# Designs tried in a protein design chat: VH-VL binders against Uncharacterized protein At4g14100. Part 7

Target 1, 181 residues: Uncharacterized protein At4g14100, of Arabidopsis thaliana (Mouse-ear cress) (q67yc9)
Amino acid sequence: DEPVPTPWPHQFHALMFMNYSGDLSMIDLWYDWTNGRNFNIIQEQLGGITYDLEWNNGTSFFYTLDESKSCRSGQLEVGILRPNWLDGAKYLGQQNVSGFLCNVWEKVDFIWYYEDVETKRPVQWIFYTGREAHIMTYEVGAVLEDEKWQAPVYCFNKEKKSLSTKGALSEFKGYKEKAAL

## First folded at step 14 (VH-VL; from s3 with light chain S30Y Y91R K92S)

Design t4
Fold by OpenDDE, fold request of step 15:
Structure t4 (fold): chain C 181 residues (1-181), chain A 125 residues (1-125), chain B 107 residues (1-107)
Amino acid sequence: as target 1 above (181 residues)
Amino acid sequence: QVQLVQSGAEVKKPGASVKLSCKASGYTFTEYYINWVRQAPGKGLEWIARINPSGGHTYYNEKFKGRATLTADKSTSTAYMQLSSLRSEDTAVYFCARDLKYGRWFSSSGYFDYWGQGTTVTVSS
Amino acid sequence: DIVMTQSPSSLSASVGDRVTITCQASQSVYSYVAWYQQKPGKAPKALIYGASTLQSGVPDRFTGSGSGTDFTLTISSLQPEDFADYFCQQRSNWPYTFGGGTKVEIK
């Protein structure tokens, strides 16, 4: 029988290096299925920090904490990835990736998922956009303190044009089918 | 509300350089890539290069490597493209375009959701 | 480079007509195709991304479909303002490449 992907822990923390054709970023990923929330803190190389806060009810916030106080919020068609979101993925066999022997699964049009055969930890995620995520740390059970899951107050400013339930964060839509959510 | 306003038409001699500007407004400049695309008379669109205004990272079409240089000024929300060693074949309308940077689970890029009005560059003796 | 072959190069249609434009990629680009509209002397306007996702603010008479190598832009009922040039683009592989364009003219 073919191996099946290991479901995501209900809570974990991962630090990733993302390479997009040389455009590098460090991503601090906090996955918290228990509380229905997901957080990508994205540090761009020699750039700023962007916060991508996702709630399982489909609400998302995309903001910065610098002086610009930028924030976009919107309602997406889906919530966060389920722990078993990779179920049904096509097994491609084993590959040695960056010195790790990995089982490889594919979600067509979305991602190639590399999981260490021995430890069952994710090693690498290659998105169909060409982005390559290298999982640097993987801490099961780690949880970000509740206070840090709160979007800044300016995200809720009624006068802010970026605040919208319709049409906002449109570039964040359309992945449902790809992710098979 | 999102707008990309480009600099005016340019007329250059072969061998010269040109620097075009693209001023962005209506959004946070650093949240999106800026791409440059050109269209020669009677021809299709050709992608030139991309810049990440946040950190300044650039990525070029191999065809233009060494001749095209992208820069961005965050303080003025302006992207620039310098094209050197101009030749007659460089005669075209040059567009800047906003490019989606993120998307959910990094599923978006290379989609130009807003374009500048274009800048005509004419290279002639 | 991935070649995007767009068809037809031009077509004539009347208001109310159903218009179909196709784009064929030289290799699979999955669903990573975008469609744009351009009027003379104007900036291109984004219509569709992800092969089938409608850009915000674009009328729903515009629809995109396809995956892999074959893609289609459809205007269900052509309106006067829809007479323009249209072009596809793949964003799966570097360098990004565009179709040759389709001019939709009034019959």
Scores: ipSAE 0.901, ipTM 0.946, lowest interface PAE 0.4, mean pLDDT 94
Fold by OpenDDE, look of step 20:
Structure t4 (fold): chain C 181 residues (1-181), chain A 125 residues (1-125), chain B 107 residues (1-107)
Amino acid sequence: as target 1 above (181 residues)
Amino acid sequence: QVQLVQSGAEVKKPGASVKLSCKASGYTFTEYYINWVRQAPGKGLEWIARINPSGGHTYYNEKFKGRATLTADKSTSTAYMQLSSLRSEDTAVYFCARDLKYGRWFSSSGYFDYWGQGTTVTVSS
Amino acid sequence: DIVMTQSPSSLSASVGDRVTITCQASQSVYSYVAWYQQKPGKAPKALIYGASTLQSGVPDRFTGSGSGTDFTLTISSLQPEDFADYFCQQRSNWPYTFGGGTKVEIK
């Protein structure tokens, strides 16, 4: 039988190095299936910090905490990635990636997923968007304190809500739907 | 409302350089990519380059590498494109366009939801 | 570079007509296709992204479809303000590339 991807722990913390055609960022990822929430704290290279807060009820916030106090929010029809979101992925065999022997799976039009054969830790995620995520740390069971999961008050301003970029959220929805297949 | 306002028309001689500006307003400048696209008379659209105003990272069409230089000034929310060694073939309307820099892993860039009004650049001897 | 072959290059239609424009990519671009409308002397206006998602504020008579290599923009009932040039674009691979355009003229 072909190997299957290891389901995500219900809670984990990961640091990722993201490369998008040379546009680099570091992502502080907090996955919390237990509490139905996911958080990406994105540090752009020599740039600002953006916060991508996702709730399993479909509510998402994309905001900054700088002087701009920018916030985009929306309601998606899907929640956060389920632990077994890679179910049904096509196994492509083993490859050496960054010194790790990895099992490789593909979800068509979504992602190539690289998992270390020995430790079963994710090593690399290559999205069909061209983004390449390198998993730098992977801490199973790590949880971010509840107080840090709160979107800023200006995210709930009705006047600003009308300026939300629903288009970007729609694309994200599409990918989540594909991942849920 | 989101607006991109570009600088005025330019007339240049072959071999010269031109620097165009694109002032953004109505949104947070650093949270979106700025792309530059040109359109020669009677022809289609051609993508030139992209800049991330947040950190200044740029990505160029290989066709323009070495001749095009993108910059951005966060303090004025203005993007710039300099094109050097101008040729007659560079005669075109040049557009700046906002790119959906969503920021999530699954998001895709390259969709230009808002455009500047365009700047006509004429290169003639 | 990915070539986006757009057809037809021009068409004549009347108000109320159903108009179909196609775009074929030289290789798969998944669903990363956008459509734009451009009127003379104006900048392009975004219509469709993700091959089938309508840009906010765009009338629902505009629809996009397709995946992989074949894409279609449809105007279900052409309105007077719809006479313009239309362009497809792929954003799957660098460099981004556009179709050659379709001019929709009044019959």
Scores: ipSAE 0.742, ipTM 0.899, lowest interface PAE 0.7, mean pLDDT 92
Fold by ESMFold2, last read:
Structure t4 (fold): chain C 181 residues (1-181), chain A 125 residues (1-125), chain B 107 residues (1-107)
Amino acid sequence: as target 1 above (181 residues)
Amino acid sequence: QVQLVQSGAEVKKPGASVKLSCKASGYTFTEYYINWVRQAPGKGLEWIARINPSGGHTYYNEKFKGRATLTADKSTSTAYMQLSSLRSEDTAVYFCARDLKYGRWFSSSGYFDYWGQGTTVTVSS
Amino acid sequence: DIVMTQSPSSLSASVGDRVTITCQASQSVYSYVAWYQQKPGKAPKALIYGASTLQSGVPDRFTGSGSGTDFTLTISSLQPEDFADYFCQQRSNWPYTFGGGTKVEIK
């Protein structure tokens, strides 16, 4: 009889305000399960923009478009979050967040997830790293143009920094590798 | 190769200030936080503060608030810590260390993968 | 502040021995623990992050385990270069805090 978290729509856009103990950013999240891709465009307060581009085949890029030509590239064994990635999350009851009554779930070592009881939209995500994301807009069905999913050429050079799949898997306790593929 | 090269040893009197530097190379400076950690003789490690070099945001251990000031210069890839109102208890080796800002699913930060060689600060009359 | 209580404070061991070092947090830090090795006059070197993930370039005789409040660093077969101080560190809460250290000495 516990409420279940709403699976993510296959395609959506969300604008997030992220607060990491006063280190602030605005993030455009483009989730696209249909095409196996996920994009976070991270604008830091008075700082630069980091592009986080993830593919369902495990390809991962963190890059900038400024003079630094920075790119950290890796090949992971697990893809993007599946729409039902909250399956198995522990229900923690209801809490008020910014005037929204929310159902709250926990995936240990990853996230506390706050979903509006009335509209079933995400309201807040608190990552175990201490980052708190407030969902400012939530546009179900929004699609980012294919051209904007192109990683820069310098993501394919010798300077790439690999991401550990072992660490990533431990951060998503209960996440099924087969479900990501 | 990733390097954090710190400024040379300092000898100061109580009440003075010191400004330490940490020059980064071999990586994109704004991709990582820079932290300052100290170790008094024969003692453990104590985290002081962190700076985000991208926008200059800082976060301080309450023990050091009001005395420590972190800055960063993106053009030279150099982080600085100024510590004021020095006391004899501030005698220590001061390290800079980096931690990654962003990992997949916002999973990173707080793990110090590279450290500078340390700067010895001695406070005595 | 989260107190990280590390045990033992020192130990003596021979090359080839299995060494176990423990760290207890004063409240749950989930899996948000790192382990560092420090030799005299040197900066700490990262060994383990996320409680159990081996840092790149670190020999696989080092293993980390635990979650919540109790964490363990194990060296499966001690080598001459492993005689050093070892520290745990939590990153679950501000400020980041370190254990008091364990000195591993040659017997």
Scores: ipSAE 0.808, ipTM 0.886, lowest interface PAE 0.9, mean pLDDT 89
Fold by ESMFold2, look of step 14:
Structure t4 (fold): chain C 181 residues (1-181), chain A 125 residues (1-125), chain B 107 residues (1-107)
Amino acid sequence: as target 1 above (181 residues)
Amino acid sequence: QVQLVQSGAEVKKPGASVKLSCKASGYTFTEYYINWVRQAPGKGLEWIARINPSGGHTYYNEKFKGRATLTADKSTSTAYMQLSSLRSEDTAVYFCARDLKYGRWFSSSGYFDYWGQGTTVTVSS
Amino acid sequence: DIVMTQSPSSLSASVGDRVTITCQASQSVYSYVAWYQQKPGKAPKALIYGASTLQSGVPDRFTGSGSGTDFTLTISSLQPEDFADYFCQQRSNWPYTFGGGTKVEIK
């Protein structure tokens, strides 16, 4: 009887407006389940750009391309979100959000997810941290060219700059539920 | 080695202002928020505010809005807090502390993994 | 503001003892709690985040548990370096708030 959330397309691009208690950013999300990769390109309001590049083998990079040439890298226990990552989410009913009538689901300790009843496209999701992502565009089937998925060379200096795999999953109480493959 | 080195002790009269500094090293300054937390003698910890050094966005505990002002200088990797209209009750050790802005799926904020050594501010007549 | 209430405010213990510190939130904070250790004249040091996840470099004699409103920090076998103050912190709601602290003393 309850509606089920639409699985994510295997490939899409979304432009998101993120609001974290007034700390604003624009994010290009490139999701590519077919090639096992996920890319958030985060432009902070009046600030810099952070590149969040994730691979299904657990390789994770957070880097900049400015003068700082920073990279935080590591090997995580699980890969990117599966298309059906909302399986088992708790349905919370319907809510009008920004003029869209949405079905709403909750994944405990992770996210509230708002899907347009009419089009079945995401409208908004709110991370448990209070970060609100408003979906501004949603381009099903869009693919970012392979050349753009390359982390810079300074991400590969593991002795001096590395994201530890240990503890990465535990930053995220609901991550195990979300990332089940 | 990650370090947050704070400015030296201050003694002030009621009604004055103080400006504290927190110099970061050993990490990429703009990757983390800088928070300010104080501890009055024999008391617990009280969160004051945070700043995003990347664009300068600030968020304040309502108790300190209008009196606390956070700034950051990316070129020197230094965060500052000015506290105005000082009262005797503002006598405390003031800490800066960092938290990671971005973990996987935006999950890392609000846990302070490294702290400065603290700056003692004494407000007395 | 969410009030974090710690118990006890102080305790006396011997090396090798098991100690338990509790923290109760005035409303649900889910699992979004951290624990810090603070020695006199020093900054707090992170021990636990996400209620139960051990910070890197922290000995496994420290254990965190709980969700919702009730949280515990346990030290399974107290060591000389563990005599300190301990604080919980919630990050579920603005402003971030801390418990009143628990002083763990020798004896």
Scores: ipSAE 0.772, ipTM 0.862, lowest interface PAE 1.0, mean pLDDT 88

Design t4
Fold by OpenDDE, look of step 14:
Structure t4 (fold): chain C 181 residues (1-181), chain A 125 residues (1-125), chain B 107 residues (1-107)
Amino acid sequence: as target 1 above (181 residues)
Amino acid sequence: QVQLVQSGAEVKKPGASVKLSCKASGYTFTEYYINWVRQAPGKGLEWIARINPSGGHTYYNEKFKGRATLTADKSTSTAYMQLSSLRSEDTAVYFCARDLKYGRWFSSSGYFDYWGQGTTVTVSS
Amino acid sequence: DIVMTQSPSSLSASVGDRVTITCQASQSVYSYVAWYQQKPGKAPKALIYGASTLQSGVPDRFTGSGSGTDFTLTISSLQPEDFADYFCQQRSNWPYTFGGGTKVEIK
């Protein structure tokens, strides 16, 4: 039998190095299926920090905490990735990646997923958009404090000029998560 | 409302350089890529390059590497493209266009939702 | 580079007609295709991204479909304001590439 992807822990923390055609960023990922939330804290190389806060009810926030106090919010038709979102993915065999022997799965139209054969830890994610995520740390059971999951107040103030919802609405409208297929 | 306003028309001789500007407003400048696309008369669209205004990272079409240089000024929310060693074939309308950096799993990247009005560059002897 | 072959290069139609434009990619671009409308002397306007997702504010008479290599833009009932050029774009691979365009003219 072909190996199957290891379901995600219901809670974990991962630090990722993201490469998008040389545009580099560090992503602090907090996955919390138990509480129905996912958090990507994105540090761009020599740039700012963007917060991508996702809720399982479909609500998403993209915001900054700098002087701009920018926030984009939207309602998606789907929630966060379920722990077994890779179920049904096509097994592509084993490959050596960054010194790790990995099982490789393809989720069509979304991602190539590389998992260490021995430890079952994710090693690399290659999105079909060309972004490559290198998993730098993987801490099962790690939980971010509840207070850190709160979008800033200006995300809820429609009168605030810094709130950028028009673009966000366009981006999220009709969105269906590819991994949920 | 989101707007990209580009600089005026340019007329140049072969071998010269041109620098175009694209001023963004109505959104947070650093949260989107700026792409440059050109369109020769009666022809299709050609992607030139992309810049991340946040950190300044650039990515170029190989065809334009060495001739095109993208920059961005966060303080003025303005993107720039310099094109050197101009040729007659560079005669075109040049557009800047906004590109989303962050969506759910980055699914919207490479989609140009807002465009500048374009800048005509004419290269002739 | 991925070549986007767009067809037809031009077509004549009447108000109320169903119009279909196709793009074929030289290799799979999955669902990462966008469509744009361009009127004379104007910048392109975004219509569809993700092959089938309608840009906010775009009338629902515009529909996109397809995956892999074959994509279609359909205008269910052509309106006077729809006479323009249309372009497809793949955003799967670098460099981004566009179709050759389709001019929709009034019959």
Scores: ipSAE 0.857, ipTM 0.925, lowest interface PAE 0.5, mean pLDDT 93
Fold by ESMFold2, fold request of step 15:
Structure t4 (fold): chain C 181 residues (1-181), chain A 125 residues (1-125), chain B 107 residues (1-107)
Amino acid sequence: as target 1 above (181 residues)
Amino acid sequence: QVQLVQSGAEVKKPGASVKLSCKASGYTFTEYYINWVRQAPGKGLEWIARINPSGGHTYYNEKFKGRATLTADKSTSTAYMQLSSLRSEDTAVYFCARDLKYGRWFSSSGYFDYWGQGTTVTVSS
Amino acid sequence: DIVMTQSPSSLSASVGDRVTITCQASQSVYSYVAWYQQKPGKAPKALIYGASTLQSGVPDRFTGSGSGTDFTLTISSLQPEDFADYFCQQRSNWPYTFGGGTKVEIK
């Protein structure tokens, strides 16, 4: 009787407009459960691009392709979000958002999730960190070609990987790991 | 090694301005926010503002909005804070500190993992 | 602004003692609390983040706990190097705010 959130399709692309208290970005999200991978390509307003590449085996890369050639890499104990990751989310009722009537759910310490009642498409996500993601396009079934999922060679330096593991793992503790399970 | 090295001590008169620097090394400057925090003698810590060095976006504590100005220079990996219209109450040690911008699923790091050594600013007539 | 009320403001203790410091937020900050140690004339050093996660290189005699509004830092067996000021910080809402501090002194 109470609505349930639609499981994520196994493969999709979304273009997101992200607002963090005026710190703006455009993000391409490529979700690929079939191949166990997730990619956020983050273009900051008047700034650079951060590539966030995550694998279901726990391998995690945050890198740039500019002259800095930076990469933070690590091995995490949990994989990417499963399609039904919103199972057990707390329903908060309906809200009109930007002219869309949405069902709203909460995953504690992670996200408020807004889904269009009519089309069952996501409209926005608000992370507990205060970041607001507005879904601008949503293409179910879209697949990014395999070649573009390859992390650059400088992500595979043993010295950097050890340091990045310490930094990367410190971010995924407690309630945040529940969302990845 | 990660370091945040701050400029030297300053002595100023009321009404003056001060510009503090914070030079980062040992990491990719644009991967982290830079925050400014102060500590008056015998007092606790007070957050002033934050800058995203990538595009220069800033967020200020309302208490300092209009007096504090944050900038960053990516080419030298240096963040700056200018504080204007100084008063005796602004006498404090000023720290810069970094926090990670992006973790998995846009998680917050939730803490300032590296701090500069601090810059003492003394405002006296 | 979220007020972080830290208790006690000071305490005296002996080496080997168990010390407990509390911090209460004026509204829920979920688990977005960090604890810092500060020695005179030095910058703060992170001890705990996410309410309970120990920072790398920090001795395991330090323990953090709590969620919502009530948070605790515990030192299980106080060492000579632990005599310092301790601060909690919330990072759930703007502006980020710190507790008033707890001075841990030699008895």
Scores: ipSAE 0.760, ipTM 0.857, lowest interface PAE 1.1, mean pLDDT 88
Fold by ESMFold2, look of step 20:
Structure t4 (fold): chain C 181 residues (1-181), chain A 125 residues (1-125), chain B 107 residues (1-107)
Amino acid sequence: as target 1 above (181 residues)
Amino acid sequence: QVQLVQSGAEVKKPGASVKLSCKASGYTFTEYYINWVRQAPGKGLEWIARINPSGGHTYYNEKFKGRATLTADKSTSTAYMQLSSLRSEDTAVYFCARDLKYGRWFSSSGYFDYWGQGTTVTVSS
Amino acid sequence: DIVMTQSPSSLSASVGDRVTITCQASQSVYSYVAWYQQKPGKAPKALIYGASTLQSGVPDRFTGSGSGTDFTLTISSLQPEDFADYFCQQRSNWPYTFGGGTKVEIK
């Protein structure tokens, strides 16, 4: 009779405050399972904006819109997080977080996930990398305009890379990506 | 084609300061942390500190806090480390190395994929 | 600080030998371990990250394994270019720390 984490809605927007040992950022997360896409727009404290655009077919873009016009693009074997990606997570009991009583789950080598007992909304997730995301807003059903999901033209002038061969593409993978899936 | 080119060798007296540079090319400078690591002669590697070039946030190994200062200049894609109050045990090769800030799902790479060639700092009277 | 205890500190081996290097963390570092190769007078070169993922361009005779506290780097068939120093590194907790190194020398 352990509580079960609520599957992610198929479409939502969350504003997150990310803290990595004092390295701070604000992140707009647009999750869109219906269209197979996921977007993190990352504003670093006193710094630039990184756009992390991911597609369920494994296409991945990390880009800027500043004068550098930078883009890392690649083809990965793993798509976006599925709505039920927390299935089978280890329940750790309840913990008070920032005045919210939360159920806590662990997915080994990826995340500690904190869900408000009363509202079933995510409150916090702590990545095994040490990044702490605090969920500031959570808008179920929100959809970002389709035009905003288009990667810039300069993302398509770079050498494409694949993870289908040995010698995994480190620029895009992160070493714990698969623990979530 | 990713390259981290470090400044030349330094000879210093005890009590002096040194400022080392690390010029990045072949990638977008603000997408990676820059780390500083040293290696004393015949010894292993010791991590000193990390800078986020985007906003300038720094994180120091406690053993160097108060002596090491990291800065970055986005306009020249160059990271700097200043080490003050030098002692003979600070004699080492000093490396800069990059570390990816963002992988998918906010994973970090957890490793230094490209390193500079190293700068030898010798502290002797 | 997390102490990374690496062994052996040195070994002698012949071309074609299987070589195993171990690294033990003083507390769990999950799978946040990398392995580096360093030749004399050169900067380290990344071999393995995430305990077991091979860096691009690294031959598949290098394998990494382990999680928690115990990690290994194995070279299945030692080649002439593999004679070098090897270091493990953890990035689970601050500060990042390295193992003491293993010198692999020709016999």
Scores: ipSAE 0.751, ipTM 0.862, lowest interface PAE 1.1, mean pLDDT 88
Fold by OpenDDE, last read:
Structure t4 (fold): chain C 181 residues (1-181), chain A 125 residues (1-125), chain B 107 residues (1-107)
Amino acid sequence: as target 1 above (181 residues)
Amino acid sequence: QVQLVQSGAEVKKPGASVKLSCKASGYTFTEYYINWVRQAPGKGLEWIARINPSGGHTYYNEKFKGRATLTADKSTSTAYMQLSSLRSEDTAVYFCARDLKYGRWFSSSGYFDYWGQGTTVTVSS
Amino acid sequence: DIVMTQSPSSLSASVGDRVTITCQASQSVYSYVAWYQQKPGKAPKALIYGASTLQSGVPDRFTGSGSGTDFTLTISSLQPEDFADYFCQQRSNWPYTFGGGTKVEIK
């Protein structure tokens, strides 16, 4: 039998190094299925920090906490990734990636997922968009304090138009659709 | 509303340099890439380079590497492109264009949803 | 570089006509294709992204389709304001490249 991807822990913390055509960032990922929320804190190289907050009810916030006080929000049709979102992925065999022997799965038009054969930890995520995520740390059971999950008040200001709905919302739906297969 | 306002027309001699500006407004400058695209008279569109205004990361078309230099000033929400060693073939309208940087991991850049009005650069002896 | 071969280079049509423009990539670009409209003396205007997603504010008479190497922009019923140049673009690979353009002229 072919190996199957290890379901995500209901709660975990990961630091990731993201390479997007040389545009580098560090990502602080907090996955919290128990409380129905997901958080990507993105530090761009020599740039700012973007907060990507996702709720399981489909609400997403993209905001900054700097002087710009920027916030884009949107309502998606789907929530956060379920722990077993990789079920049904196509097994591609084993590959040595960055010195780790990995089982490799593919969700077509979405992601190549690399998992360490021995430890069952994620090693690398390659998105079809070209983004390459290197998992630097993986802490099962880690939970971010509730107060740090709060979107800023200006995200709820009705006077501000969401920029996410104009160009990114459709891609978000595609992301969730592909990931949910 | 989103606007990109570019600097005025330029007339240069061969071998000279030109620096164009693109002032952004109506959105958070650091949340989007700025791309530069040119169009020679009666010709198609040619992509030159991209800059991330947040950190200053740049990506160039190999054709322009070493000759084009992109910069951005966050304090004024202005992107710049300097093109050196100008030749007659560089005569064109130069556009800056906004490009989505991040729409979660499945998003892809390279879609130019808003453009500047263009800057005409004429290179002639 | 990926070559985007756009066809036809020009066409004449009347108001109300169905217009079809095609773009063929030299290799697969998946669905990472955009379409733009450009009027004389103006900057390009975004029409379609993701091969088939309509830009906000663009009339629904514009439709994009295709995947892999073959893409199509269709105007279901040409309007007077639609006479312009149209360009396809791939955003799958560096460098980004555009089609040669299609001039839609009044018959």
Scores: ipSAE 0.858, ipTM 0.926, lowest interface PAE 0.4, mean pLDDT 93

